# VH-VL binders against o27280: the designs that were tried, part 490

Target 1, 266 residues: o27280
Amino acid sequence: MDSMNVPEVLEIKRIVEESESVKTFIFSWDFRREVRPGQFVMVWDFRDEKPMSVSLIDPVRSEIGISIRRVGEFTDRVHGLSEGDLLGIRGPYGRGFELMGRDILLVGGGIGMAPLAALADEATARGMRVDALVAARTADELLFLDRLEAAGVNISTCTDDGSCGFKGFAHERLLTLEENHDMAAVCGPEPMMFQVMRILDERDVPAQLSLERYMKCAVGICGQCCLDDTGFRVCAEGPVFWSQELSRVREFGRYRRDPAGRRVPW
Below, E stands for the ipSAE of ESMFold2; O stands for the ipSAE of OpenDDE; V2 stands for 0.75 times the mean of E and O plus 0.25 times the DockQ between their complexes.

## First folded at step 22 (VH-VL)

Design Ai3 (framework fv_marstacimab; at its last look DockQ between E and O 0.93; V2 from the best seeds 0.87)
Fold by ESMFold2, look of step 22:
Structure Ai3 (fold): chain C 266 residues (1-266), chain A 118 residues (1-118), chain B 112 residues (1-112)
Amino acid sequence: as target 1 above (266 residues)
Amino acid sequence: EVQLLESGGGLVQPGGSLRLSCAASGFTFRSWSMSWVRQAPGKGLEWVSAISGRGGKTYYADSVKGRFTISRDNSKNTLYLQMNSLRAEDTAVYYCAKHDWYGSFDYWGQGTMVTVSS
Amino acid sequence: QSVLTQPPSVSGAPGQRVTISCTGSSSNIGAGWDVHWYQQLPGTAPKLLIYENTHRPSGVPDRFSGSKSGTSASLAITGLQAEDEADYYCQSHDSSLSSSKVFGGGTKLTVL
C-alpha cells in the first residue's frame, strides 16, 4: 500500500481565515512523509479532488497548512467545513523550491503567496535575507503579511486598485525596487509570472517559478499536466521550474489549456 | 550595530584627485547597494554615485560622470570613491550611505570633508 | 533647482502639527517611485525618518507620518517638540535620461 497514491483521511485541526476568500486548513502530519516548500497535495472532499499548495510546514508541532481560495464548487464545499471535519489528502507531490545564496526575492500573486510563505519560513530559519513582493487585486486579498513580518521578511505590497502599497502590477513594482538578490521564487497568475521572469532574466537573477496546470493522477503517468514543446509534466518535473527550463516553453504566459488540452487565451 | 566610517577627505587643489573610503560593519555588506551622497557647506543633499551589492552596476550623477569612479571590495567590506579632476563645486561633506530594498538610505556614515580650493 | 521641490522653511509651536511638502513630476514620484524622508539635526548626518512613502523605521515616533498622491508627497509632524528642529529632505528616484536618485532642496523646521 502506497499512502501517496491513496488519500489519507485527516481531521481539520484548525482553520485560519486569511482573507474573505482564502482559508488555511491545518492538519496533523507525520513527517516521515517529508514536505518541501513548493510541493503540492491533492485534497479530496469525498466528491472531487484538487491540487493545493502547502503554505505551512511545521515539524515541531507536526502540522501542515493548506491554503485554499474559494473559487468554485469544490472550494465552496471545503470552505463550508469546520474544525473536526474530514478531508482526504494524498502527497506530497512535485519538485519543491531549492534555496541558494543568502539573499532571496519572493514575488507572489494572490494565492500564489501560499507556497512562498512556506519558503520564507525555511529561508529565514537558514538566516537568509528575504524580500517579498506581495501582490493582489485589493488590500483585502493580500495574504500572509503579518506572518511574513513576524518572520523578519521585508515586505512590499502592490494592489491593482492601489488600496495598499504600489498601485499596479507586480512587475511594474519590481522595476521600482532595489536589486541584489542571489535568487528569486515566483508564484501567482501565469501572466504575472511571465512578466516578472523577463525582468529577473534581464537582471541575471536565477529564478524558480511555480506553475499550475490541470491534474488528474499527480504522479506523472496520465499526461494531463504536460507543457507544450518540452513534454514537462507539472506534477512530476515541476510544479517548480527554473526560468531557463521555462524559456523553452512556448505556452508559458501566452495561453492556457482547458481540460481537453485545447489552447485558450488567458 | 551598523556602522559606516568615511575617510580620505582633505584639502585639494582644483584638478587634483582624492580617494574616499567607507569602512562598513554590522551587516552583510555584499547584499546591499551603496551610495555616496554629498552636502556642500550650507546647502542640501546631493546624490553622487551608487554601486550594486556585488559591484556589477554603477551609477553616477551627471555632475560627476567621467571624473568619479565608485567601487567596492566585498572581501574588506569597503566602499570607495575615486575623485579625479576636482573642481571647487565638489567641495562638500561626503557621506557613505547604505540602500535598503525600497531605495531609501537607511544608514549613513558621519561624513568626510573634501575641500577643493587654490 | 532641485527635481523635487520643498519649501525652504516651516515653523510651528510645541504641540502643533506641521507639514512639509515635496513636489515632483511625472518622471519621478508620478512614475511610481517611492518617497523617503530624512531628518538632519544640526551638525549631524541625515537619518532615515520615513521610507516607502508612509513607513516608519523602528525608533521613529508615530507622530511622524508620510503620504504620497499624484506627483507630490507630504511629511506630517504632530505634537511638535523642540528636538524636532532640524532640516528635512525628501528623496526619490528620477527615471529620466540619467535615471538617478534625487533629493528635495530641504526644509528647515523651526520650533518656536
Scores: ipSAE 0.793, ipTM 0.907, lowest interface PAE 0.7, mean pLDDT 90
Fold by OpenDDE, look of step 22:
Structure Ai3 (fold): chain C 266 residues (1-266), chain A 118 residues (1-118), chain B 112 residues (1-112)
Amino acid sequence: as target 1 above (266 residues)
Amino acid sequence: EVQLLESGGGLVQPGGSLRLSCAASGFTFRSWSMSWVRQAPGKGLEWVSAISGRGGKTYYADSVKGRFTISRDNSKNTLYLQMNSLRAEDTAVYYCAKHDWYGSFDYWGQGTMVTVSS
Amino acid sequence: QSVLTQPPSVSGAPGQRVTISCTGSSSNIGAGWDVHWYQQLPGTAPKLLIYENTHRPSGVPDRFSGSKSGTSASLAITGLQAEDEADYYCQSHDSSLSSSKVFGGGTKLTVL
C-alpha cells in the first residue's frame, strides 16, 4: 500500500461560505506533496468517501481549499462540520490542467468553477491574462467572483435566469465574446462543456476540459470511471482531458455511467 | 500606460490610396483585436475594420469592403489600414481602437485626419 | 443611418438626472450582444464610459450607469455636471452585417 492512498486526518482550518450550497473547507497542507489545479482529492468523513476538486492552492499560507456543493447525504454531513473538525484527505489524484501561452480562457459552470479558480490563481501568478466566463443557474450560485476579481481576472457572468450578466447558457455567451486566447480550460455540467468545446474547436483554441464521473478507487483500478470507447479512466488519465482526447470519447456530452455501471443520459 | 498613435493621414485625390499606421504600446499587442473607427467632420462614429490579435481574421464594414485592407505586424506592435480607391465620403478622422474581451473599445488613439478631395 | 438609434440631443440642468436611449434590433442588442457607451468631449477622441451593458471602467464616476433590456439600452447620468457636456455613443455588434461593430448616431448632451 502506497502512503499516497492512506487518508490523512486533517483538521478543518477554516470554512468559507461561497454560496448557499457551496462551502470551501481549508486545510493545512504540506507542499512537499505537490498538488495541481485540476487534480482532485478523496474526502473521507469516516463513513463515506467522495472525490472533490481542489479549489485553492496557497503555498504561502501552506493551505489548500476544497469546495463542496451540498447535493446529497455525504455532502450534507460535511456541510454540518465546523472549524476544528476532522476529515480524511487522500491524494491528490488525476491529471491536472496544463498552462500554456499568454492568454487563457476559463469557462466554468456551477461548482465546476472550483478547479478553475485554482487554475486562475496559478495563471495570474505567472503573469498570464485570464478571462473567466462564470456561469450558474442564478446570480446567487455564481462562485468565486470576488476572488477572481481580486486576482486580476476579467470576468463575464452568465445566468440561466438572467439575474446576473448574460441571460442564457455559457456557450451562448461565449459566442458573443472576443476569441484571442492561446488556450481554454473548461469545467461544469457536461452538456455545457460539450457545447463550449465545439465552439472552441471551431475557433481553433486548444482546450482542456475537466470531466466528472463516478469515481470509487481514484487510482485507476476499479474501472468505475472508464469512458467509452477509449477506456480512459477519469481518475487516472483525467479528470482533465484535451479536446482532442474527448473527441474520441463517445459518451462525452451524451451519457455517463451510474454507480451500478448503467448508462444514464445527461 | 496604453498608448495608440495614428499616422499616415493627409490629403489625397479621389481614386487615390493612403496607408494608415497605428503604433501601440503599454499592452501585449498580439493578445487583442484592433479596429479602425472613423468620424467624418461633424458626424458620428463609424466602425471601419477589425483584425484579430493574431491577424488570422479580418472584418470590414460594407462601405469599405474591397477597398480597404486591415493588417498588423505584431513584431512591431503596429496596426495598418491600406485604403485604396478613396472617395470623398471617406473623409474623416481615423481612430485606432483596442478591443477588450467584451468587444468594446477600451483605448483609442487621438486619430489621424484623412481628407479626400479633388 | 446608424444601426442603433439614439436621440440627437438631450439636455439637463446641473444636478439633474438625464437618460440617453439606444434602440437596436433582434440582430444586435436583441441577439444578446453587449452594449457599450462612449463619451466624446469636444475636440477629443472617444473614451469608454460603460462596457458590457453596466460596468464602469476605472476612473468613471458611479453617477454614470448603464442598463440593457430587450432590444434597447440606456445610459443614465445622475448629478449632472458641466463637464458632462459631450457626445455620447452606444456601440454593439450586429450579426446580420458580417460580424460588424455598430455605433449609435450619437447624442449631444447639453448642460444648461
Scores: ipSAE 0.901, ipTM 0.943, lowest interface PAE 0.5, mean pLDDT 95
ESMFold2 (binder alone), look of step 22: mean pLDDT 93; pTM 0.947

Design Ai4 (framework fv_marstacimab; at its last look DockQ between E and O 0.90; V2 from the best seeds 0.85)
Fold by OpenDDE, look of step 22:
Structure Ai4 (fold): chain C 266 residues (1-266), chain A 118 residues (1-118), chain B 112 residues (1-112)
Amino acid sequence: as target 1 above (266 residues)
Amino acid sequence: EVQLLESGGGLVQPGGSLRLSCAASGFTFRSWSMSWVRQAPGKGLEWVSAISGRGGKTHYADSVKGRFTISRDNSKNTLYLQMNSLRAEDTAVYYCAKHDWYGSFDYWGQGTMVTVSS
Amino acid sequence: QSVLTQPPSVSGAPGQRVTISCTGSSSNIGAGWDVHWYQQLPGTAPKLLIYENTHRPSGVPDRFSGSKSGTSASLAITGLQAEDEADYYCQSHDSSLSGSKVFGGGTKLTVL
């Protein structure tokens, strides 16, 4: 097997508390190994392995960050770790975001903001105008606001309960914002992404969307993350897709496959 | 520094035409929608027209529909308002205003006075 | 007359707190459109004071604050100063007017 598929045991350099349920784990990274926003890594705690988005890419400090939401047994264990502890990391994998134009719109929901935060850093470094619509269920679940603001990103917040910013969903908020962007990057709950994509298509804004699927191998072999009708493997051809590609994916916004391969509605 | 400079105002008779210009600088012009907002003497602000950054979408207040045309030349960083069939009630200071992402007007010109009188 | 309704005038003494209301409807503020506020000093162009309901642009002191609830918005000025004497306008968007921006009628603030 390719050496790139062997997990590298890395020490947690720093832990950033993003929210009550989200931590960012910082690792030293050799940037001879390229990584792009939108790509993911497989995180191994020596018991189980899960795909996680890269949320920080810092070539100056030679660091990457991986943001992890506490949602189950694996993430519970990881969240119990401290600085200095070890994790296995293999990757990066998948297709990342492509930046184009001068003005970029980011639309993120929940932990979906992780890859978008990394993209925001790259875009701002390139001198692009970045507008970010950050959505969450509640105010305390909004991620990376200070980081984005510090990077010069224009932020609009949206919360389901109205505890911060616009009360409602991201696609509803999007309809009330100006439409002058060359491209958009979207990541979050798939129902959100589906609605946002439709709006962006109507606005003729090229959009890239990062899908979240159950991924087992990360190398396009097991087929667990295959999308119906197209045969797209989220881990290989994605996780970032153009809207034109996703328009061909019947299951997008409707259902996903569980670990057993069964259809699970969103 | 963002600057908006209106020109083209003046005295015109009812039924006449006038073309306003707004020279923009200090920001990426094509990236932002622009509006014209007018204010009659001693009155409040009235939105007149808006145009998207790339010029693909235009909007007009009902009071000026069919008579006014908003346009822009992004190569010249200039916003225009062609005003035809002018009426006395069109008498006002006309401001060009830059939109922000939220739909507010974050920058305004100093305005140009248009007087429609016989 | 105006789609958004403001009181024609408000007044306060230096150091006092004053509020200016902006009442809309279900087609603008109530539809989820943001409210923005502008200050217009005598003989000058309007200046953005509050954007996105509650946010202050750089240079605007924190004694200015905005709020929004239901179909209405409010501008509050604490520690009123003589230089605050001006006209204040709320602005939003109306879904029923083909994407039109809409202003309130304006409020003249007098500092006593």
Scores: ipSAE 0.905, ipTM 0.946, lowest interface PAE 0.5, mean pLDDT 95
Fold by ESMFold2, look of step 22:
Structure Ai4 (fold): chain C 266 residues (1-266), chain A 118 residues (1-118), chain B 112 residues (1-112)
Amino acid sequence: as target 1 above (266 residues)
Amino acid sequence: EVQLLESGGGLVQPGGSLRLSCAASGFTFRSWSMSWVRQAPGKGLEWVSAISGRGGKTHYADSVKGRFTISRDNSKNTLYLQMNSLRAEDTAVYYCAKHDWYGSFDYWGQGTMVTVSS
Amino acid sequence: QSVLTQPPSVSGAPGQRVTISCTGSSSNIGAGWDVHWYQQLPGTAPKLLIYENTHRPSGVPDRFSGSKSGTSASLAITGLQAEDEADYYCQSHDSSLSGSKVFGGGTKLTVL
């Protein structure tokens, strides 16, 4: 693991509007720096720097895509940019997803579908069967449905308000779908991931879950992304963890930490 | 193209046994649960039994528990139903059916007739 | 006694709309299990008509539609045609029957 990288200043090549609140920013990328689904980059707007998941990995066109939800001052500024504008990118960082077997289940909530979309592309390219349960609060917030469908992914949707697909939470829908998967990959709101993990553990389905925590250095030095009771650094040992690794993490599904390190309930 | 072909039906006396087979092609057999579904002459559809794609979970209708055994051989792409202690009420066309992820039967064979009569 | 209840028969004239009901309970449709529909022509195997409550497989005309509400589901056929004369079955899963798939009793549709 390298100590620190400097940001490379890259031009925004293309912007895709995924929803009212989510845009994908596409950059040229030299794939001598290997990128795997589930890894992240640090995005620098010359004022602040935030971790963002890679949602598109295209070595044929030498492109990466980074999907960003507008949630605050930094992301508001980035959403205001146009094609041709500049951003700093450093990375990739972290441990990505590992594929095994032939039949994979994806469970994504909201923006959590971003790294899973990249994984779906890799899995389908390897000839795997991919079933994706895509969750959101409303139909307007379901992400990447057209892209997943075009890739040959079997899709089930659920929304809290019932506006599309199953009315309810992802873990409730999962109980009414057929099993038969070699592994699962899960990313989304941590309470959702906790409930889904419990079902998958009971079914003896190996699961990998992608966590988000506050980050500063991204290379494991500063300790800002550490998980309680284990010392796992989300930026170094994660962001993707096996369910067995997370079963001993006290805070998973219970609370989170703010930028000052204070415990905050979910 | 998905194909399911049942075989092994025939005439048998009460208390006898039959083994049904279903040859599958055109899809990755081990990835999907399979069922047997039967239909007595002039009657509706009745689910009989199901088996998971890897073969680790089996389920049976109460009417056949203890008498029928579902199995599969994923190296031969074949589903089986061993039917023992047959009764007149087991007389039916037996269909092989593939599950999809949503729990529907998206593909069916043409069926094989089992007649239990003295 | 069928776990899912369908009318034994329905009829309609060409061009009309008909509906076929499928009534379940809190242990099947009411527990969130999907409803699927099959068409069976005489002497043939059933064919999937509607899956996941409302979705049509490729090749099924859009005049067939499904819906689900509460503990019941409905299959609607608009623009009724002579070729629609068949038996129709709903299917779901019942949680009280430990991994069991369940069919309705079937509905014979007669086109007058």
Scores: ipSAE 0.761, ipTM 0.894, lowest interface PAE 0.8, mean pLDDT 90
ESMFold2 (binder alone), look of step 22: mean pLDDT 93; pTM 0.950

Design Ai5 (framework fv_marstacimab; at its last look DockQ between E and O 0.90; V2 from the best seeds 0.84)
Fold by OpenDDE, look of step 22:
Structure Ai5 (fold): chain C 266 residues (1-266), chain A 118 residues (1-118), chain B 112 residues (1-112)
Amino acid sequence: as target 1 above (266 residues)
Amino acid sequence: EVQLLESGGGLVQPGGSLRLSCAASGFTFRSWSMSWVRQAPGKGLEWVSAISGRGGKIYYADSVKGRFTISRDNSKNTLYLQMNSLRAEDTAVYYCAKHDWYGSFDYWGQGTMVTVSS
Amino acid sequence: QSVLTQPPSVSGAPGQRVTISCTGSSSNIGAGWDVHWYQQLPGTAPKLLIYENTHRPSGVPDRFSGSKSGTSASLAITGLQAEDEADYYCQSHDSSLSGSKVFGGGTKLTVL
């Protein structure tokens, strides 16, 4: 039994209200255990366990943050917790983002901004130029804007209803922005990522995309997060993939598998 | 501090040629698109040409297509505009302008005057 | 003449509110392209005043504001001051012109 697969019971150090539906839970972290933006942890509330992206990596404070959107029973329970309460955390798992170049474009939708926020912190700390396209359905669902701005990130927003920024989808907004980037990192609804990837490919911008799939074991054993037809395990070979890798994944942008293994269209 | 300094302007006869330069400093030059914008005496602003940070994409206004060539040397942090077959209507102050991510011009040079006259 | 249409001139007394309109079309503002505004003081180069429709660069007073709706944009100046006397230009992008940036004809603002 690998020690990294045993959940550590950690106390919630503080909770940040990001939006009506999103909270960031902050934990003390021993950075002898490396964690990278784009990696995820398994969060255990002593009843159920779910994968969550790391949204904050702070070596100075020895803290990590996990942003969780309230979407179901598990997250309802977690959102009911208070500072000082306990959660089980195991990980980190998966392949995180790789930074390259001088100029990076971040494209995020909804809770997909969580890992990108962490990436933004790292990129800015390295002196990179960071442009972030932040998308959401409505203005009140836009995440991490103040945090990104404070980090020196150039922000462009788009909302489906036009309540903030560009009215429309991320890929539509992207077409109206300048193209001088060495790489891109993308995370959000898969239909969004699919369209964004196409644009980035046409622009010859290397892109990494973080996929979301049902993950049970997080260690590449159960196969629940396998991608057609490559056999890529999102928890092991991902969740961050290069666009070239995803070009080989038939299901990308088209369907995913549910807990029963059935194909579910996006 | 961002600085853009245009040079190369002057008096030229119709049909003549002139090469403008814009020396850039205070920012990572290759990371940003650059444009030339001109303003005839007593007139408004007119976009002339644009070039992407790495030089892969180039655009021209219809009024200068086939006559003007925009280029850049990122090793020298310099933007250029080669102007051939100059016409009287090309008489203007020529500004170099830095693009931001949104496609606005966040920084401008002080301009260099080009006068085309017989 | 200009792809974007501005009134040639506007005027106001100190302390008043003035607005400058910028009317485009479905190929530029209406296509989703952002509108930017520039201030050009007499004898000087243009200065970015508003970017991305509503945003102010550092150093630009909050009495300057931008808005965009449909195929048009507007620059509003509240608490008009003598120093605001200048030419103002809107700028956007036109998809029908293959990557071309486009300017309005400019508006001369006179402070009475």
Scores: ipSAE 0.896, ipTM 0.940, lowest interface PAE 0.5, mean pLDDT 95
Fold by ESMFold2, look of step 22:
Structure Ai5 (fold): chain C 266 residues (1-266), chain A 118 residues (1-118), chain B 112 residues (1-112)
Amino acid sequence: as target 1 above (266 residues)
Amino acid sequence: EVQLLESGGGLVQPGGSLRLSCAASGFTFRSWSMSWVRQAPGKGLEWVSAISGRGGKIYYADSVKGRFTISRDNSKNTLYLQMNSLRAEDTAVYYCAKHDWYGSFDYWGQGTMVTVSS
Amino acid sequence: QSVLTQPPSVSGAPGQRVTISCTGSSSNIGAGWDVHWYQQLPGTAPKLLIYENTHRPSGVPDRFSGSKSGTSASLAITGLQAEDEADYYCQSHDSSLSGSKVFGGGTKLTVL
């Protein structure tokens, strides 16, 4: 691979504990390698490599932040690291979000708020009105609320257990909020994104949704990130797709695939 | 700051017409739905009509449907209510109200009085 | 007859707590629509007091609080003061009325 496809070993500059299960790892970053909200990086812990969303893009301080939820062996190891420790980073990869109009809706579930927090910063810097529906299973898992508030984002929360905000799922809450948006950006559990996409399509709101699939090469040559019906590669043509692109994909919202390509229920 | 200034109220005979205006300032007018809300003398608040920020969705209370027309001119930051076939029961103070994202009326004008009598 | 039902009046002595109820149905509060509250002082326009069930806009004292449960909502006022004498309205949205906004009938609060 060329120099862009080998991991660059970077020092963890700061760690922000976003919740009990989510940390943001901040690195110095040379912005000659441009980063857009919605793009991803491959994080290498010298044993394994996983795709992670960029949640902070700060060219003034020359920093990026990568938010990682603890869900297994790789993320447990990364969460055990300290400031000053090293990680390999390659990227960024993929197609990011495109902003349009003046009024944007963000709908994020769990760690899916990470790329949307980066997008919110860009949207507010452009003078857009940003409304964010932030969803999680419990209040303790709601992410980035203080950061979004400080940026001037209008926030509504929902939790599965009702511990904060609306009790229920993001798509249920969305039906009870005012509509007036030029576009939406959605990221979270795929079943949530599917339900939210259906509502936004009925409302004629252009929507961009960020997907996750298994990734190995991140540049589109291995085929591991392909969507069933289209041949789209999440690492090359996505991870951000327009809703009309996803309407042609039968697997979206119905199942996912493990690293061996086997169907696994959501 | 946010201001909503209604005008166009007055005395009109039954069956007559009147056009209300609401001049908006201090916020991005086109981003927000707007409503007219009325209050008959000594009575409670009654929602009358709403229009979405870009004007694509319009709603009316059953009591005014077919007689009143809500509209907006986003280039002039102005909300309108055309009232036709006026009846005595339309006598009220008419308020201009701004929606927020949550569906509340976060800002109100001071109202303009409409009196329908002979 | 309002879609949302409020008591026509409530009263309390200075310093005490009063509550004002707002009872809806499965097509409004029970469908997950938020409840908002307004204070209307004599001769003035309504003012937003509580939005999204429990939130206070800037400038509203914290002795005003809201709650919602099932098909009903409640406004509580503690440390009652003479200037709290006003009419209070709840407001929500009703899906059965073609997406219309709905108000309660209003409650006159008298400070004894």
Scores: ipSAE 0.759, ipTM 0.885, lowest interface PAE 0.8, mean pLDDT 90
ESMFold2 (binder alone), look of step 22: mean pLDDT 93; pTM 0.948

